# VH-VL binders against q0atu2, part 206

Target 1, 119 residues: q0atu2
Amino acid sequence: MLDKKARIRTSREYRNVFEKGKRLSGRFLIIYYVENALDNNRFGFITNKKIGMAVIRNRIKRQLRAIVREYQGQVKNKHDIVLVARAGIGKSSFEGMEKDYIAIMKKAGLFARNANKID
Key: E = the ipSAE of ESMFold2; O = the ipSAE of OpenDDE; V2 = 0.75 times the mean of E and O plus 0.25 times the DockQ between their complexes.

## First folded at step 10 (VH-VL)

Design qa5 (framework fv_dusigitumab; at its last look DockQ between E and O 0.60; V2 from the best seeds 0.74)
Fold by ESMFold2, look of step 10:
Structure qa5 (fold): chain C 119 residues (1-119), chain A 122 residues (1-122), chain B 111 residues (1-111)
Amino acid sequence: as target 1 above (119 residues)
Amino acid sequence: QVQLVQSGAEVKKPGASVKVSCKASGYTFDSYDINWVRQATGQGLEWMGWMNPDSGNTGYAQKFQGRVTMTRNTSISTAYMELSSLRSEDTAVYYCARDLGYDSGEFYFDYWGQGTTVTVSS
Amino acid sequence: QSVLTQPPSVSAAPGQKVTISCSGSSSNIGSNYVSWYQQLPGTAPKLLIYDNNKRPSGIPDRFSGSKSGTSATLGITGLQTGDEADYYCGTWDSSLSAGYVFGGGTKLTVL
């Protein structure tokens, strides 16, 4: 459950991240990220049909949203971040996705030094 | 068995460039990042950056930004580190190392190459 | 210019115990797991401890690690002459200069 202000909502917003942003690949995820003009972060999530059937894609989206929510307080503000599920993500566990996300976000420099997790 | 085998020693003049290779075997090359670490004689370890072989993404230590380029050739499972505008303080042993960050969420180097000595002298 | 501070040297007799400290900050040791590396003379570093206190296969249990706050400690018991090496702590640093950082290294002498 991300707040409405923390969601990337429009095709234009998604396209801006893909066209202007940096891209990092992990084991199961690709992130695209770009600084925004807001005081907060916004997140988007993409799963496509290559991942599997709709029930599988929806489960993966829910898991990724839960991971992002858990660590959102540690993410540097003023970024639009899109998580794209890679084809192999269906073989991952929740913990595997979580570890991948942590590694990618550290390598992207998006975690704040002293920030805490928030609800 | 995981192995990282590096290219041989290099002697360079100031202002030149050097390119060190690191050939990986015993694992899926695309699945793990290669890092580069150097060590001057009698000195400590200095991290230079990471490179993702699948995407070609890199992250360089700020000290080397603009002088270092880390690349790979996935068809031969080989990583490369090129350092330009060499100066005498770049004389060091250069290591490649594999990190497991994407599996663990934490970074450590489980396998290291044997090292490549680069000497920069007039 | 090591971000992580280690004593430059330690020594003890064969059979004795030694500890090596590694001092950092909230952005590195305080937020990330610590690893330790052993570098025998003339060789590449070798992973000795990962995830603060875990040993890779082949590392004897007389090597141990711990972490408290922004500091980490490597313990070595039953010292042997073959333990003479340089020892480095390492971890990720999440600050403005984000990246991996090593301690300055500690030379262990077994007398």
Scores: ipSAE 0.667, ipTM 0.877, lowest interface PAE 1.4, mean pLDDT 90
Fold by OpenDDE, look of step 10:
Structure qa5 (fold): chain C 119 residues (1-119), chain A 122 residues (1-122), chain B 111 residues (1-111)
Amino acid sequence: as target 1 above (119 residues)
Amino acid sequence: QVQLVQSGAEVKKPGASVKVSCKASGYTFDSYDINWVRQATGQGLEWMGWMNPDSGNTGYAQKFQGRVTMTRNTSISTAYMELSSLRSEDTAVYYCARDLGYDSGEFYFDYWGQGTTVTVSS
Amino acid sequence: QSVLTQPPSVSAAPGQKVTISCSGSSSNIGSNYVSWYQQLPGTAPKLLIYDNNKRPSGIPDRFSGSKSGTSATLGITGLQTGDEADYYCGTWDSSLSAGYVFGGGTKLTVL
């Protein structure tokens, strides 16, 4: 899982991202992102009841954490980023979620390195 | 089949604004971003920006920030690109194009409109 | 000035092979997949290659793409008169101003 340092943990931290951050919507995800005063990025994850049952929400959350962890080193530093799962994400594949994440992050200008590359 | 049909040619004076439309059909309009690309006569392609029809989110090339506005009317599956403070250098063919970013995580344009000629002259 | 650099023109006789280069940087070609577009005279661009080397349906295998480092190459074998067109490379740029970027275009003349 993500290091504690890389996680948004408090309601205050989440509120700050929602109030001051930018919002971008993909097919399955919405991201809120704002520059922080740290030397590292922090990620938050939200899966509300619209996603489905608790089992589904937990699965989605685990998958999103896996995706974020995989591409963590490619994200520009000094950002708080909250991922909000959209209702349709429950029907998506892991790869679909991953590609959506990459696309959104690219449009947000948050990737500093190669993303979604196999070579 | 997927189609993007753009509005007709425009002739504008310097300082005016132009709004080009792009009507999409043959696919779920809200599921794919629309990009705008222009091409001056005898020149290359120039990317202007993207617009997400679902959210209305946009991203503009730095060159056009403050001067371009990309919008949509989802009820009629139509995207719009408005360029203000027109100058002679804005004379070009303007294309709308669909990208498959959300499907692939990479951006490329698989379907294009037929283009709209915008002429800016005194 | 285009962010991606292409030769202004290339030419060859029918049946020959031509290559069109596309040079970028770490923030664009180096970080993202490259696409190629064919634009016949008086028409809108057409997707020719995506994801560096994949062909959309309907594109003959005479067209190929490759990428290495911060450069990409379009290859056309068995050149036909109908291949005479402008060719553009394009990719996403992950710089501070994230967006799509095109090459300057290459005019292919079939002699």
Scores: ipSAE 0.905, ipTM 0.955, lowest interface PAE 0.5, mean pLDDT 95
ESMFold2 (binder alone), look of step 10: mean pLDDT 93; pTM 0.951

Design sa1 (framework fv_ivicentamab_arm2; at its last fold request DockQ between E and O 0.79; V2 from the best seeds 0.72)
Fold by OpenDDE, fold request of step 13:
Structure sa1 (fold): chain C 119 residues (1-119), chain A 119 residues (1-119), chain B 110 residues (1-110)
Amino acid sequence: as target 1 above (119 residues)
Amino acid sequence: EVQLVESGGGLVQPGGSLRLSCAASGFTLSSYAMNWVRQAPGKGLEWVSIIYEGGYTDYASWAKGRFTISRDNSKNTLYLQMNSLRAEDTAVYYCARGSDYEPYYFDLWGQGTLVTVSS
Amino acid sequence: AYDMTQSPSTLSASVGDRVTITCQASQSIDSYLAWYQQKPGKAPKLLIHKASSLESGVPSRFKGSGSGTEFTLTISSLQPDDFATYYCQQYDSYGYPELTFGGGTKVEIK
């Protein structure tokens, strides 16, 4: 599980990301990202009902958190990043989600200079 | 003033190569996703390629393998390398800036440069 | 790639007329649609994004509406400066964007 300080938790924090941040779309994910005034990154996760039942949504959320944790140390600091699961993600593999995440993060330029990320 | 200026267009024989340039002024090109969009004479608009802020590139399915998008940050210039040109590649080629919010619609365009592929 | 179909291809209208242009997507693109205006010999100009959000400086007589697969651009009262070709463009092609434009609609003087 992500550290509490690494999580976007409040509606206000989410709204700030949506209103002031940038958007990038992937096959399974949409990310919203904006710089913050902290010395750490924060991540938020949104799984809408369109991706499936609560059991599916919870599974997807756990998988996305696992992916974020895996690459957390290679992400540029001082960013709030919200991951929104798209409708088709319920049928995707974990590897597919990971690949999508990496691609989107590369597009956004959110990985550190020497990050070892491969699509 | 914020603007884009394309250059490098001209007459080329089928099978030939050409490199287009797009010089940006008034803003930092690498801070945005940049696109190439072309328009055949009397026809509609066709997206060609994108280079994201992070340097990741993507292409229209028909453009893959023949077209290469790149940028030189020191020159604040976008490029499009075109190889194995065909008559159907005849078009005005525009460089277009992706919006600050998301890179997939274009809020700034150059005047375009004409590429004519003919024997 | 998502197919975008605009209709009509050409329409003739007079100043003051209400003009409606339709754009249909082959698949749902939610609200991720932009509209452009292009005059002869000029680059396209962005008018609307997110289906209905007007760009700064765009007259209020332009209105974008729709979601999913059906979209419309409406000019409530056509002005002389509005005779041009209009294009819709989808930008929600699921991660590996194959951005596609409609075929265009030429609005000409009747």
Scores: ipSAE 0.823, ipTM 0.932, lowest interface PAE 0.5, mean pLDDT 94
Fold by ESMFold2, fold request of step 13:
Structure sa1 (fold): chain C 119 residues (1-119), chain A 119 residues (1-119), chain B 110 residues (1-110)
Amino acid sequence: as target 1 above (119 residues)
Amino acid sequence: EVQLVESGGGLVQPGGSLRLSCAASGFTLSSYAMNWVRQAPGKGLEWVSIIYEGGYTDYASWAKGRFTISRDNSKNTLYLQMNSLRAEDTAVYYCARGSDYEPYYFDLWGQGTLVTVSS
Amino acid sequence: AYDMTQSPSTLSASVGDRVTITCQASQSIDSYLAWYQQKPGKAPKLLIHKASSLESGVPSRFKGSGSGTEFTLTISSLQPDDFATYYCQQYDSYGYPELTFGGGTKVEIK
């Protein structure tokens, strides 16, 4: 869901996540996360120019947004979450990125307890 | 004060088992990734295992299958179950808390408990 | 997989000296390196994370630097309280934690 309420938008919001948040790395992704003062979650997506051309970076962002949308109902509320694509993500498949996201979110404790479909 | 206190060390014969405990006070153990790190007498530090905030675990390759990290949140206590012990497992075992930002560097350590494996 | 080579293994110096301890990683770990101090009979104490970020309460005479594969810990003016063994630790995780410590550097004053 491309909802404005679920989107990190400002530099201040991003900086807060990077400066105050916790960080976990997977093979293709780094996820930063911090509690927010809202009733909902917000997501941000970062792709670095080292990943490739704009077309490649846009494809990766679309894939990551699709992954987040698929699992967003299982994410504990009140978190700002930034997904950062690692330089090696160009070697990944959609399934590889998805598995990486699930593993990181489970380790972070951000999925609801006993999220059977994720485990 | 914020502290970690290990217990359960002692003399064990090769092939034996031992369970170490680490009691946390002054903070909620499940809000951090928790680690075990060991130090053989007169030697350096060696990472053993981690339990993440979400309850998932990872191990050093040499520890897999013999050691099990776990926690009891109601007792605010971390455990290390060690099976099939060998002389090379003789060490002081520390519990160590991951930082507020990352699970993999340790900003709080217990004073350690000595495990001696001797025939 | 990731080895950390720490040098020297032992260092003798006088109060007031500048001392430097080096860690080398077998592969790039970006800046994901921590430094610890351990006094005899005590647990390690975190000094620095992310190669150069000094922990609160750690004296400013301690300075970490480096990135990639080579890292240094410098004590700009050695004090009697700095008698200890120092360890570096890589904490770069590429989906699999391979947390490795250097072998240690014992700093002997006098």
Scores: ipSAE 0.578, ipTM 0.857, lowest interface PAE 1.6, mean pLDDT 89
ESMFold2, look of step 10: ipSAE 0.462; ipTM 0.830
ESMFold2 (binder alone), look of step 10: mean pLDDT 92; pTM 0.946
OpenDDE, look of step 10: ipSAE 0.766; ipTM 0.923
ESMFold2, look of step 12: ipSAE 0.474; ipTM 0.833
ESMFold2 (binder alone), look of step 12: mean pLDDT 92; pTM 0.945
OpenDDE, look of step 12: ipSAE 0.785; ipTM 0.923
ESMFold2, fold request of step 13: ipSAE 0.512, 0.498; ipTM 0.844, 0.837
ESMFold2 (binder alone), fold request of step 13: mean pLDDT 92, 92, 92; pTM 0.943, 0.943, 0.942
OpenDDE, fold request of step 13: ipSAE 0.778, 0.799; ipTM 0.923, 0.927

Design sa2 (framework fv_ivicentamab_arm2; at its last look DockQ between E and O 0.10; V2 from the best seeds 0.00; counts 0 for: placed apart)
Fold by OpenDDE, look of step 10:
Structure sa2 (fold): chain C 119 residues (1-119), chain A 119 residues (1-119), chain B 110 residues (1-110)
Amino acid sequence: as target 1 above (119 residues)
Amino acid sequence: EVQLVESGGGLVQPGGSLRLSCAASGFTLSSYAMNWVRQAPGKGLEWVSIIYEGGYTDYASWAKGRFTISRDNSKNTLYLQMNSLRAEDTAVYYCARGSDYEPYYFDLWGQGTLVTVSS
Amino acid sequence: AYDMTQSPSTLSASVGDRVTITCQASQSIDSWLAWYQQKPGKAPKLLIHGASSLQSGVPSRFKGSGSGTEFTLTISSLQPDDFATYYCQQYDSYGYPELTFGGGTKVEIK
């Protein structure tokens, strides 16, 4: 699991990212990202009912958390990043989600220069 | 004043290669998603390629494998490497700046540079 | 990728006329549509983005409307400076698909 410090928890924190952050889209994901004043990154996850039943939404959320955790050490620091699952993500594979995440993060330039798992 | 200036166009034979340049002034090119858009004589606009802020690149399906978009941040210049050129690649090539936020529209255009592919 | 169908291809009109150009998407693009004006030998100029947001400096006689799959550009009273070719453009939020332009509409003097 992601460290509690690395999680966006409050509606206010989410709102800040949506209002002040930039937006980039992939096939299965949309990310909103903004610099924060902390010494760590924080991640948020949004899975709407459009994704499917609660069981599906929970599965997707677990998968996204796993992906974020896997690459967390390679992300530039001091960012709040919200991942929004798109409607089609329920039909995607884990590998597809991972690939999409990597692509979007590359679009944003959020990986550190020494990142070694993104190629 | 912000502007884009394309260069590098000219006459090339089929199968030849050409590299276009787009010099940006008044803004930092790497802070925007930059694009190439072409227009064949008497025809409509056709998107070719994009390079995002993070350096991630994408292409029109027809452009993949033959065209390569890149940038030199130190020169604040965008490039388009074109290989295996065909007669149907004859067009005015524009560099265009993407909007600040996705989804992208093109708020700044260069004057274009003409590429003619003919034997 | 989205297909964009723009109509009509050519439109003849007189100064003062109300002109309407239509752009149809093959699937819903919400409000992610832009309109451009292009004059011969010149680069395109952004008129409208977000389907209805008028770009700074663009006359108010230009109006964009629509959402989903149907969009329109309206010139309420055509001016001499408005004779040009107009293009719609979708900027898909899927991230990977192509940015697609409509085929264009040439507005010429009747």
Scores: ipSAE 0.676, ipTM 0.902, lowest interface PAE 0.7, mean pLDDT 92
Fold by ESMFold2, look of step 10:
Structure sa2 (fold): chain C 119 residues (1-119), chain A 119 residues (1-119), chain B 110 residues (1-110)
Amino acid sequence: as target 1 above (119 residues)
Amino acid sequence: EVQLVESGGGLVQPGGSLRLSCAASGFTLSSYAMNWVRQAPGKGLEWVSIIYEGGYTDYASWAKGRFTISRDNSKNTLYLQMNSLRAEDTAVYYCARGSDYEPYYFDLWGQGTLVTVSS
Amino acid sequence: AYDMTQSPSTLSASVGDRVTITCQASQSIDSWLAWYQQKPGKAPKLLIHGASSLQSGVPSRFKGSGSGTEFTLTISSLQPDDFATYYCQQYDSYGYPELTFGGGTKVEIK
């Protein structure tokens, strides 16, 4: 689960990322990202009605949050990152969403390389 | 009316260069991933390149370094710069719009422009 | 990249016939397959996406099915407008796209 500190909440916070951030597109996701002045990363998630009914959209948000949590230790510090789900994500498996997230985060240069300080 | 119109095809000698244009009307190019797809005479379809909504680009491996996809959002126009042309590049070149569900299948095509590479 | 093979390469049929075209992938592509129709001198037209989802404005006599490695396009009652070449296209790509088309199936009048 993402803590309240790690969530982008307000329309102004989202607009800041959209206006000042970089935009990078994948198969199912588009990410917007910008450095922040905090000591942590924050994530936002956007779906729209074209993906499907509300139960489907909520399930996709939960799946994306789970993916983000699994890989958050690899994400470079101090970034606000908004994941925008394309309409086609409604037909994706969890594995497909995960593959797309990994690919787009690598393209964005947002994954930190493993340090020799870990085993 | 939503449409794509290619232009700039013609006869070019091997080693030459040519710039294709694709004018979009009825929609905003930067809201979609845009693609080039080619078809050699009497042959099937071959994907060439993509420019994503945010301006990031990818290419078929054989096109990298020789072809450059770009766009001018103020003119709502997609381009393909082709350099070091070879006989095997002879084809009809189509611009194609990625769907609003995901970028990798194409729901709008232009009528194509013929490129002939010969001595 | 996945090889996409279509069978048959040419098919002769009469108006009213039920026509089936097969597309095979060399490796599983799940349901990430599109079908296109192309008439001579014209651009391709999207018929089906996601293996079985009919594109808006496409007649219901077109049906796509399959998953994994084998896919079919069926035309339940062939019409004069359906004599064309049909292409499948896989789009099971992440990161760097490797989008490949089948070789085509030409549907001709018997």
Scores: ipSAE 0.603, ipTM 0.869, lowest interface PAE 1.7, mean pLDDT 91
ESMFold2 (binder alone), look of step 10: mean pLDDT 92; pTM 0.944

Design sa3 (framework fv_ivicentamab_arm2; at its last look DockQ between E and O 0.10; V2 from the best seeds 0.00; counts 0 for: pae O 3.9 > 2, placed apart)
Fold by ESMFold2, look of step 10:
Structure sa3 (fold): chain C 119 residues (1-119), chain A 119 residues (1-119), chain B 110 residues (1-110)
Amino acid sequence: as target 1 above (119 residues)
Amino acid sequence: EVQLVESGGGLVQPGGSLRLSCAASGFTVSSYAMNWVRQAPGKGLEWVSIIYEGEYTDYASWAKGRFTISRDNSKNTLYLQMNSLRAEDTAVYYCARGSDYEPYYFDLWGQGTLVTVSS
Amino acid sequence: AYDMTQSPSTLSASVGDRVTITCQASQSIDSWLAWYQQKPGKAPKLLIHKASSLESGVPSRFKGSGSGTEFTLTISSLQPDDFATYYCQQYDSYGYPELTFGGGTKVEIK
C-alpha cells in the first residue's frame, strides 16, 4: 500500500495531471504524468465502468497499487502520475500488467536507465 | 523557428543499407518523442518507428529487425539505420515530432528525403 | 484488424462547397484520432487531434467530429487553399504503437 503522501487525493490534483500532463499508452494501461512542486511522487488510479462491476474495478486498483509500490524506488521523483486502466486489462495477468507498467514508465523516462525486471 | 531537415536518402541496391539523418533546430530532440513516417510514390502515409523521451523504441512490425531508430543528443539529430533494403522500401521518409502532450500524433514534420531501392 | 478506412478516395468540389470526409476504424479508438492535410510535394500538416481539437493556426472552417469507430472532417466552405489530400490517423495504441493512417482523400477542383 502506498503512503498517504504518495497518493493523488483531490479533484484539483487529478485535473492538473489530465490538463497539463503528458499521456503515454501501453497495452493495458494509460499513464498521465506531470512534474509537481513536491519532493516526492504521487500516484492516482482510475478504473472506469467499462472494466466491470465495482468489486472488479477495486481489485484492479489494488493490483496496480501493488505494482507501483514494488517499483516506487526506481521512479524519478517530483511527478504526479495517474494510471488509467484500459478496458482490456481484465484479460491480463498480474505479470502482464507489471510488464506493461515497466515498459510505459521506461518510455516516459520515469524509470532508471536499466530497470532490473524488464525483459 | 522550429524545423526538421532530413538527409541521407538516395539510390541503393536491394539488400543494401542506408542511414538517414534528421537535424532539428529550434527545439531539443531529447525533449520529445521522435518518429519516422514514410510515403511510397503515389501512396499514403505509413508509420515506421518511434524513439521516446526515455530512449525506449518501437517499430512497425514489418520494420522490426531491419530498421533501427536512434538519436544523438549532442548533435540534436535523429537517425534511421535501414538494413536489408527491398524495392518495397522505396519511399519519401519523413521525420516527425510527437506533440507536447503525447508521442502519437505529429505536430512538426520535415520535408522528407527520398530513398530509392532498385537495381 | 485495426484498420482505418477513409472515404471517399477522391472528391471533386467547387470553391464554397461543404465537404465531408469520413474515416472508419475497424475497432473503437475512442477519440484518439488526428487529421492531416498534405499538398503535393510537401509534408503533411496536422489539422486536428483528439477527433475535434483544432490545431493553432488552422482555419475555423475545418471541423472534426466523431468518436468510437466513425469520424468526419468537414470543411464548411471550401477555399482554393483546401485542395489537397487529407489523412486520418488513429493513435489509440491498444494494439501497441501500431499507428495507422487512412488511405487518404484527395479533394480536387471540379
Scores: ipSAE 0.419, ipTM 0.817, lowest interface PAE 2.6, mean pLDDT 88
Fold by OpenDDE, look of step 10:
Structure sa3 (fold): chain C 119 residues (1-119), chain A 119 residues (1-119), chain B 110 residues (1-110)
Amino acid sequence: as target 1 above (119 residues)
Amino acid sequence: EVQLVESGGGLVQPGGSLRLSCAASGFTVSSYAMNWVRQAPGKGLEWVSIIYEGEYTDYASWAKGRFTISRDNSKNTLYLQMNSLRAEDTAVYYCARGSDYEPYYFDLWGQGTLVTVSS
Amino acid sequence: AYDMTQSPSTLSASVGDRVTITCQASQSIDSWLAWYQQKPGKAPKLLIHKASSLESGVPSRFKGSGSGTEFTLTISSLQPDDFATYYCQQYDSYGYPELTFGGGTKVEIK
């Protein structure tokens, strides 16, 4: 589980990322990201009914949190990042989801310079 | 009804430039990854370029540097700027919508517009 | 980019026949494969995605199967409306698309 300080929690915080951040789409994910004035990164997660039933949405959210947690130490600091799950993610494997996350984050230049990430 | 309508095709001399348009109706182009795919006369399909919802773009290796994909959200229109055209660029050019499930296969196509590069 | 090889290039068949088209990838693309149908002078139409998922409105006589490097499109009973050229397309790339199509298979009347 991500620490509270590493989570986007309020509607205002989400709105700020959506309005002021950059947007990049992948196969299963869309990320919105913007620099923050903090000493840490914050992550947000959005799932909607296009993904599927609530049980699926909850599974996806857990998987995304696991992926983010695994790689959070390699992400450049001082960013707010919102992950929006695309409709097809419900049919994806965890590995595919992870690969998509890595690819998108690399394209966005959000990994630290010394991070060892592969597609 | 959702549809895509390409325009701007025609005869152009080698080394010339041409800008294709793709007008979308029934949906918002900025909500989807949009693509260009071409087909030389009597030949198969060839992917050219993609523009994601967040304005990020990508290209086939052969298209980089000569082709530019863009979008005007206010006009709900996709564009393909083609420069330094060659005879081998002669083809019907289709605009194609990336699926809501995944942006990398195409669930909606325009009728295509013919580009002929000849002296 | 991954090479996609379709076979046969041309197939002659009669109405009611079982038709099989094969698509081979140069390396594993898991299940990231789509099938399209194209009629002369018309744009391609999406039939199947993720190797076996039928698009809405596509007749059940169309079936996609396979994974890894070998894929098959089967028409269980060919109908007059099915005479067309069919293309497979891989989309294995994650965030860095190098999308490629097979060479196509023309299904013509015998």
Scores: ipSAE 0.054, ipTM 0.746, lowest interface PAE 3.9, mean pLDDT 91
ESMFold2 (binder alone), look of step 10: mean pLDDT 92; pTM 0.944

